VH-VL binders against Type II restriction enzyme NspV (nspVR). Designs and how they scored, part 21

Target 1, 219 residues: Type II restriction enzyme NspV (nspVR), of Nostoc sp. (p35677)
Amino acid sequence: TILTIEALRTEAAIFSAAESIHPEPLLYGVTDGKAVGTYIEQKFRLYLKEHYEFVQGNSASGIDFPGLLVDVKVTSIRQPQSSCPFKSARQKIFGLGYSLLIFVYDKIDNSTNRTATLNILHTIYVSAERTADFQMTRGIRNILANEGNKDDLIAFMSDRNLPVDEIEAGNVADEILRNPPMQGFLTISNALQWRLQYGRVIERAGQEDGILTVYRNNP
Short names: E, the ipSAE of ESMFold2; O, the ipSAE of OpenDDE; V2, 0.75 times the mean of E and O plus 0.25 times the DockQ between their complexes.

## First folded at step 10 (VH-VL; framework fv_roledumab)

Design g1 (from f2 with heavy chain H99R; at its last look DockQ between E and O 0.69; V2 from the best seeds 0.00; counts 0 for: pae E 6.8 > 2)
Fold by OpenDDE, look of step 10:
Structure g1 (fold): chain C 219 residues (1-219), chain A 123 residues (1-123), chain B 107 residues (1-107)
Amino acid sequence: as target 1 above (219 residues)
Amino acid sequence: QVQLVESGGGVVQPGRSLRLSCTASGFTFSDYFMHWVRQAPAKGLEWVAVIWYDGSIKYYADSVKGRFTFSRDNSQDTLYLQLNSLRPEDTAVYYCARRPLYMGSKYGAFDIWGQGTMVTVSS
Amino acid sequence: AIRMTQSPSSFSASTGDRVTITCRASQDIRSYVAWYQQKSGKAPKFLIYAASTLQSGVPSRFSGSGSGTDFTLTINSLQSEDFATYYCQQYYSTPFTFGQGTRVEIT
């Protein structure tokens, strides 16, 4: 069976529920968020591999499901952030070009049993067109709503210290005018070393088009 | 076919070192947790160590902590167990075994074992 | 560490017999139990996981049951090739531990 986006989301929910009640002894005491994230990603991928055919991501593709244009992100509820996925200024405005499947977990260690359980609290699907920066796109959209022109957009991008030269800023502005970006819901925190913050997508999941609640659980 | 092949065993004196290897074939090596399990002559099975699929995390039995070092080279589909400060009680057949990372009920069991390599520590 | 206590340590049986081996855990380990068969001079062979799920390729005469602390391996009709040592294992918590083994000998 070929993996589809719909199947991916469905299986993600199933996976989330199953994982939330699984005690893993090899996770006990592990505090490295990267290790935990990789564990979830690896386990989910292998789960899917048992049931579906799909093109697996690699270093070249940069995303986990290149055939579906979906990347998996895993973050702890205690610090719902990850490395910045944006590779260009344009991605901050127009999106990553791929969708995000986000697992938000709370790791619970049981010292008595020496096991750890990854309680998945949220599984969220963010459509590709919603993966732009929230404030950037909001600002741009406001400018456009207020009859802003190319100069206004360039000024705005400059004020935001977008890493583009004047020529590129002009090109981006032209593209914005031709094809205004949708409201993005990702947030990059400059104060936190340019890390991607998931608080907004967690909050807005199920409330905004393109931000789907795949799974929700209580702590 | 899925296979694990241990090597590196031998006869050594106490205090000496050995390096065991386990070569995997027939499966995606980097998808699996790998373990070492040993069996002393005419004795039962004893878990020795585990290494994560990417080698990032390792756990050891108390009996070998500080003396044994577990590593893996995923590019070579090979496990390594460095046995230092060997003791007579370390005499055993050493098996490498894989643990799948499955969802549900297939957790944690060792589904494939190597043939084992004999380590003898004696004066 | 979680102790796995197998019983009996050994016994004799004949082909066709119903054989039962028991393993008791020192604490609740849910169903995180595996069974292995080991023939003389050979590596252990994976038989059962999750206490009761038969590994692919294992004859249906083998079965496992139990949860919590008490587990059982059953061979419904012992065959000549089944004479071996059997081990239970818990993989609920580290360190992973095995039972002492049960040697099934031919009468």
Scores: ipSAE 0.885, ipTM 0.947, lowest interface PAE 0.5, mean pLDDT 94
Fold by ESMFold2, look of step 10:
Structure g1 (fold): chain C 219 residues (1-219), chain A 123 residues (1-123), chain B 107 residues (1-107)
Amino acid sequence: as target 1 above (219 residues)
Amino acid sequence: QVQLVESGGGVVQPGRSLRLSCTASGFTFSDYFMHWVRQAPAKGLEWVAVIWYDGSIKYYADSVKGRFTFSRDNSQDTLYLQLNSLRPEDTAVYYCARRPLYMGSKYGAFDIWGQGTMVTVSS
Amino acid sequence: AIRMTQSPSSFSASTGDRVTITCRASQDIRSYVAWYQQKSGKAPKFLIYAASTLQSGVPSRFSGSGSGTDFTLTINSLQSEDFATYYCQQYYSTPFTFGQGTRVEIT
């Protein structure tokens, strides 16, 4: 069976429920968040391969499901964030260029049983058009709603320290006027890589078009 | 055609070292956690160690911790177990074993075992 | 570590007999139990996982049951190739541990 985005979401929900109650001895005492993330990503990929066909991510594609334009992110509820490669500043305005499937876990070690449980509290699908920065897109949409011009957009990008030069700022402003951005719901910090913060999509899942609750554990 | 083949067993004196190998074929080796299990002559089975699919994390039974080192080379589909400071109680047949994370909809156990290689520690 | 205690340690049986082997865990391990068959001089053969799920290719005369702390392996109508030693194993917690074995011998 060919993997679709609908099947991906359905299977992610089933996977999340099963993992939330699974005591895993091999994760006991593991404190490296990257190792936990890789464990979930690998396990989910192997889970899907049992019954689905799909193009797997590699170094050339840079995302986990290039055939679907979806990347998997795994993060702790304690500080729900991750990084991704910087491609261009316009990603803060128009989105990453791909959708996100986000697993948010709380890891609890049981010292008596020497096991760890990855309680997946949220699994969220964020469509590509919603992956832009919240404050950047809110400000831009407000400027457009008040009939702001190209110079107003350039000034706003400068005030928000968007990493663009004067020529690129002008080009981006022209693009905004031709194609007004949708409201984004990530928080994207300017750094050597993008730091993606997921607090808002966790809060808003199921309440905004393109920010879907795939799974929620209600303890 | 899924198989595991151990090698490197032999007779050694106490305090010496030995290196065991396990070669995998017929499956995607880098997708699996791999284990060593041993069995002393005419006795039961004892789990020895596990290594993560990428080799990054390893766990050892207390009886061998600090003396044995588990590693893998995914480019050669091969496991290695370095046995240092060997003791007479380490005398056993050593098996490598595969554990699939899933078997159908359930978590798997040791579904594939090698034939074993005998280690004898005696003076 | 979780102790797995098998009963009996051994017994004699004839072909056609119904054989029941029990395994008790020292704590609740849910259904994270596997069963193996081992013939003299051979590697263990995987029979059952998740307490009751037969591995592909295992004859239907084998069955497993139980959860929590008490588990059983049953061989319905023992065959000549079934004379072997049987081990239970928990994979709930490291170190993974095996029962001491149950030898099923020809009467």
Scores: ipSAE 0.134, ipTM 0.690, lowest interface PAE 6.8, mean pLDDT 88
ESMFold2 (binder alone), look of step 10: mean pLDDT 90; pTM 0.911

Design g2 (from f2 with heavy chain G108Y; at its last look DockQ between E and O 0.84; V2 from the best seeds 0.79)
Fold by OpenDDE, look of step 10:
Structure g2 (fold): chain C 219 residues (1-219), chain A 123 residues (1-123), chain B 107 residues (1-107)
Amino acid sequence: as target 1 above (219 residues)
Amino acid sequence: QVQLVESGGGVVQPGRSLRLSCTASGFTFSDYFMHWVRQAPAKGLEWVAVIWYDGSIKYYADSVKGRFTFSRDNSQDTLYLQLNSLRPEDTAVYYCARHPLYMGSKYYAFDIWGQGTMVTVSS
Amino acid sequence: AIRMTQSPSSFSASTGDRVTITCRASQDIRSYVAWYQQKSGKAPKFLIYAASTLQSGVPSRFSGSGSGTDFTLTINSLQSEDFATYYCQQYYSTPFTFGQGTRVEIT
């Protein structure tokens, strides 16, 4: 069976529920968030591999499901952030070009049993069109709504210290005017070394088009 | 065919070191936890160590902590167990074993074992 | 560490017999129990996982049962090739631990 986006979301929910009640001895004492994230990603991939055929991501593709244009992100609820996925100023404005499947977990260690449980609290699907930066797109959209022009957009990008030269800023502004970006819901924190923050997507999941609640669990 | 092959065993004096290897074939090595399990002569099985699929996390039995070092090279589909400060009680057949991270809706144990390599520590 | 107490240590049986081996965990380990068969001079062979799931390729005469602390391996109608040592294992918590083993000998 070929993996589809719909199937991916469905299975993600099932996986989330199952993982939330699984005591994993090999996670006990692990404090490295990257290791925990990789564990979830690896396990989910292997889970899907048993049921579906799909093109697996690699270092070259940069995303976990290149055939579906979906990347998996895993973050702790205690620190809902990850490395910045944006590789360009354009991605901050127009989106990553791929969708995100986000697992938000709370890791609970049981010292008595020497096991750890990854309680999946949120599983969220963010459509590619919604993967732009929230404040950037909101600002841009406001400028456009207020009859802003190319100069206004360039000024805005400059004020925000967007890493573009003058020529690129002009090009981006022209593109914005031709194809205004949709409201993005990702947040980049400059204070945290340009890390991606998931607080907003967690909050807005199920309330905004393109931000889907795949799974929700109470602590 | 799925296979694990241990090597590196031998006879050494107490305090010496050995390096064991386990070479995997027939499966995606990096998808699996790997373990070392040993068996002293005419004794039962004793878990020794586990290493994560990417080598990032390792756990050791108390009996070998501080003396044994577990590593893996996924590019070579090979496990390594560095045995330092060997003691007579370390004498055993050492097995490497595969441990699936996930299988269907169930969690696996050690589904594939090597043939083992004998380590003898004797004066 | 979780102790797996396996019983009996050894016994004799005949071909065709129904054989039962038990393993008791020192604490609740849910169903995270595996069973292995080891023949003399050979590596252990994986038989059962999750307490009751038969590994692919293992004869159906083998079965596992139990949850929590008490587990059982059953061989329904022992065959000549089944004479070996059997081990239970918990993989619920580290360190992973094995039972002492049960040697099934031919009468």
Scores: ipSAE 0.872, ipTM 0.939, lowest interface PAE 0.5, mean pLDDT 94
Fold by ESMFold2, look of step 10:
Structure g2 (fold): chain C 219 residues (1-219), chain A 123 residues (1-123), chain B 107 residues (1-107)
Amino acid sequence: as target 1 above (219 residues)
Amino acid sequence: QVQLVESGGGVVQPGRSLRLSCTASGFTFSDYFMHWVRQAPAKGLEWVAVIWYDGSIKYYADSVKGRFTFSRDNSQDTLYLQLNSLRPEDTAVYYCARHPLYMGSKYYAFDIWGQGTMVTVSS
Amino acid sequence: AIRMTQSPSSFSASTGDRVTITCRASQDIRSYVAWYQQKSGKAPKFLIYAASTLQSGVPSRFSGSGSGTDFTLTINSLQSEDFATYYCQQYYSTPFTFGQGTRVEIT
């Protein structure tokens, strides 16, 4: 069976429910969020591999499901954020170029049994066009709603320190006027790599087109 | 064909060291937790250590903590167990064993074992 | 550490017999129990996981049951190749401990 986005979402919900009740001795005392993240990513990939055919991610593709243009993110509820590669300043306006499947866990260690349970509180699918920066897209959409022009868009990009030169700023402004961006729901910080913050996506899941609740342990 | 092959056993005096190897073939080695289990002559099985699929995390039985070091090289599909400060009670056949990461609803134990390598610690 | 206690330590049986081996955990381990068969001079062979699920290629005369603290391996109609030592093992918590073994011998 060929993996589709619909199947991916369904299987992510099943996986989330199963993992939320699994006491894992090999996670007990593990404090490294990267190790917890790779554990979930690896386990989910192997679970899917048992049932589906799909192109697997590698270092060249940079995302977990390149055939679907979906990347998996795993984060703690206590500070729901992660990093991803910087590709272009355009990503803050038009989105990352791929969708996100986000597992949000609360890790509960049991010292009596020496086990850990990754209680998945939320699993959220964010379509690619919703992965843009909230403040950047809100400002741009406000300028367009007030019938602002190309110069107004360029000035806004400069005011927000979007990392583009004058030529690229003009090209991006022209693209905005042709194809107004949708409201984005991530917070994307400018750095050597993107820092993606998921608080708004967790709050709005199921309430916005393209921000889907895949699983919630308290629906 | 899926198999595990241990090597590096021998006869050594107390306080000395040995390095055991386990070579995997026929499966994607980096998808699995790996273990060492030992069996003293005419006795039962004793779990020794586990290593994560990427080698990042390891757990040891109390009887070997601080003396044994588990590692893996996923580019060579090989496990290593460094046995330091060997004692007579470490005399055993040492097995490597495969432990699947969760694939659906399955909770695997040690589904594939090697044939073992004998370590004898004697004066 | 979780202690796994097998009973009996050994017994004699004949071909065709029904053999029952029990394993008791020192605490609730849900169904995180495996069973292994070991013949003299050979590595253990994986039989059963999750207390009751047969590994592929294991004859249907083998069955496992139990949850919590009490577990059973049953061999219906013992065959000549079934004379071996059997081990239970918990994989609920490190250290992953084994029962002391049960030898099934020819009468």
Scores: ipSAE 0.688, ipTM 0.843, lowest interface PAE 1.5, mean pLDDT 90
ESMFold2 (binder alone), look of step 10: mean pLDDT 91; pTM 0.936

Design g3 (from f2 with heavy chain G108R; at its last look DockQ between E and O 0.74; V2 from the best seeds 0.00; counts 0 for: pae E 2.1 > 2)
Fold by ESMFold2, look of step 10:
Structure g3 (fold): chain C 219 residues (1-219), chain A 123 residues (1-123), chain B 107 residues (1-107)
Amino acid sequence: as target 1 above (219 residues)
Amino acid sequence: QVQLVESGGGVVQPGRSLRLSCTASGFTFSDYFMHWVRQAPAKGLEWVAVIWYDGSIKYYADSVKGRFTFSRDNSQDTLYLQLNSLRPEDTAVYYCARHPLYMGSKYRAFDIWGQGTMVTVSS
Amino acid sequence: AIRMTQSPSSFSASTGDRVTITCRASQDIRSYVAWYQQKSGKAPKFLIYAASTLQSGVPSRFSGSGSGTDFTLTINSLQSEDFATYYCQQYYSTPFTFGQGTRVEIT
């Protein structure tokens, strides 16, 4: 069978439930979040490969499911964030260009058994149009609601240090006026690189169009 | 089709070293945890070591910790086990074994084994 | 380390017999038990995982059962190719440990 977004979400819920009760001896004592993330990402991909046909991600595509335009993110509940390259400043306004499937785990080590369980507390699907920055889109939408013009938009982008030159800023402002952006729900910051923070989508999953609860485990 | 082939066994004196190799074919090598398991003559099976699918993490049996080093080269589909400070009790057939990360709704163990390579440690 | 105690150590049987081999874990390992068949001079062959799930290509006369600490391997009607040594293994916790083996011998 061909993998669809609906099937992806359904299978992610089943996977999350199964993983949450699986004691894994090969994760015991592992504290490297990258190793945990890669373990979940690879295991989920292999799980799907047994049931479905899909284009698998690689370094050229840059996302895990290029045929669906979905990327998988795995993060700890303790600091739910990821580093991620931005490809364009437009992403803070109009979204990443792909959807996110986010697994949020709490890792529980059992020293008696020498096992670890990745208790997945949340699995969230964020539609591509909701992956823009919350504060950037909120400010822009407020300017539009108060009948602001192109110059107001350019000034706001400059005040928020959007990394665009004058020509690009003008083009983006024209695009905003033509196609007003939807409210985004990520926090996207430029610390050392682009940083995506997921606290808001965890809080609002199931309460906003395009921010879907796929799985939830209440401790 | 799916195959594991060990090599590098031989007869060595106590205190010496050997390097075992295991070559894989017919499957995507980087999708699997890999193990070494040994069997002393006329004895049962003893787990020796595991390596993560990307080589980043390794666990060893207490009997070999500090003496054996497990590595993999995913570009060559090959495992290596460096056996240092060999002792007579290390005499065994050494098998490499494949451990699927996730190949079904249930969790598997060592589904494919090589034919083994014999290591003999004697004076 | 989790000890796997296997019984009997050997068993003499005839073609057509039903054979039951037991394996007891020193602690609860849920269903993380595998069974292997080893013929003389050969590598082990994977038979059963998750205590009861038959590996593809293994004859249906083999079955496994149990959870927690007590596990069994059953061969319902022995064939000539089934005379071998059988091992249980836990894969719940490192070090992964095997039972001491059960030889099924022809008489």
Scores: ipSAE 0.625, ipTM 0.835, lowest interface PAE 2.1, mean pLDDT 90
Fold by OpenDDE, look of step 10:
Structure g3 (fold): chain C 219 residues (1-219), chain A 123 residues (1-123), chain B 107 residues (1-107)
Amino acid sequence: as target 1 above (219 residues)
Amino acid sequence: QVQLVESGGGVVQPGRSLRLSCTASGFTFSDYFMHWVRQAPAKGLEWVAVIWYDGSIKYYADSVKGRFTFSRDNSQDTLYLQLNSLRPEDTAVYYCARHPLYMGSKYRAFDIWGQGTMVTVSS
Amino acid sequence: AIRMTQSPSSFSASTGDRVTITCRASQDIRSYVAWYQQKSGKAPKFLIYAASTLQSGVPSRFSGSGSGTDFTLTINSLQSEDFATYYCQQYYSTPFTFGQGTRVEIT
């Protein structure tokens, strides 16, 4: 069976529920968030591999499900952030070009049993068109709504210290005018070394088009 | 065919070191936890160590902590167990074993074993 | 560490017999129990996992049962090739531990 986006989301929910009640002894004492994230990603991939055919991501593709244009992100509820996925200023404005499947977990160690359980609290699907920066797109959209022009957009990008030169800023402004970006819901924190923050997507999941609640569990 | 092949065993004096290897074939090596299990002559099975699929996390039995070092090279589909400060009680056949990750519905244990390599520590 | 107490240590049986081996865990380990068969001079062979799931390729005469602390391996009709040592294992918590083994000998 070929993996589809719908199937991916459905299986993600099932996986989330199953993982939330699984005591993993080999995860006990692990404090490295990257290791935990990779663990979830690995398990989920292998889970899907048993039931579906799909093109697997690699270093070259940069995303986990290149055939579906979906990347998996895993973050702890205690620090709901990850490395910045934006590789360019344009991605901050127009989106990543791929969707995000986000697992938000709370890791609970049981010292008595020497096991750890990854309680999945949120599984969220963010469509590609919603993966732009929230404040950037909001600002841009407001400028457009207020009859802003190319100069206004360039000024705005400059004020935000967008890493573009003057020529590129002009090009981006022209593109914005031709194809206004949708409201993005990702947040990049400069204070946190330009890390991606998931608080907004967690909050807005199920309330905004393109931000789907795949799974929710109370802590 | 799925296979694990241990090597590196031998006879050594106490205090010496050995390096064991386990070479995997017939499956995606990096998808599995890997373990070392040993068996002293005419004794039962004793778990020794586990290493994560990517080598990032390792756990050891108390009996070998500080003396044994577990590593893996996924590019070579090979496990390594560095045996330092060997003791007579370390004399055993050492097995490497494959351990699938939990897949939600079924959690397997050690589904594939090598044939083992004998380590003898004696004066 | 979780102790796995296996019983009996050894016994004799005949082909065709129904044999039962038990393993008791020192604490609740849910169903995270595996069973292995080891013949003389050979590596252990994986038989059962999750207490009751038969590994692919293992004859159906083998079965496992139990949850919590008490587990059982059953060979419904012992065959000549089944004379070996059997081990239970818990993989619920580290260190992973094995029972001391049960040697099934021919009468």
Scores: ipSAE 0.871, ipTM 0.940, lowest interface PAE 0.5, mean pLDDT 94
ESMFold2 (binder alone), look of step 10: mean pLDDT 91; pTM 0.937

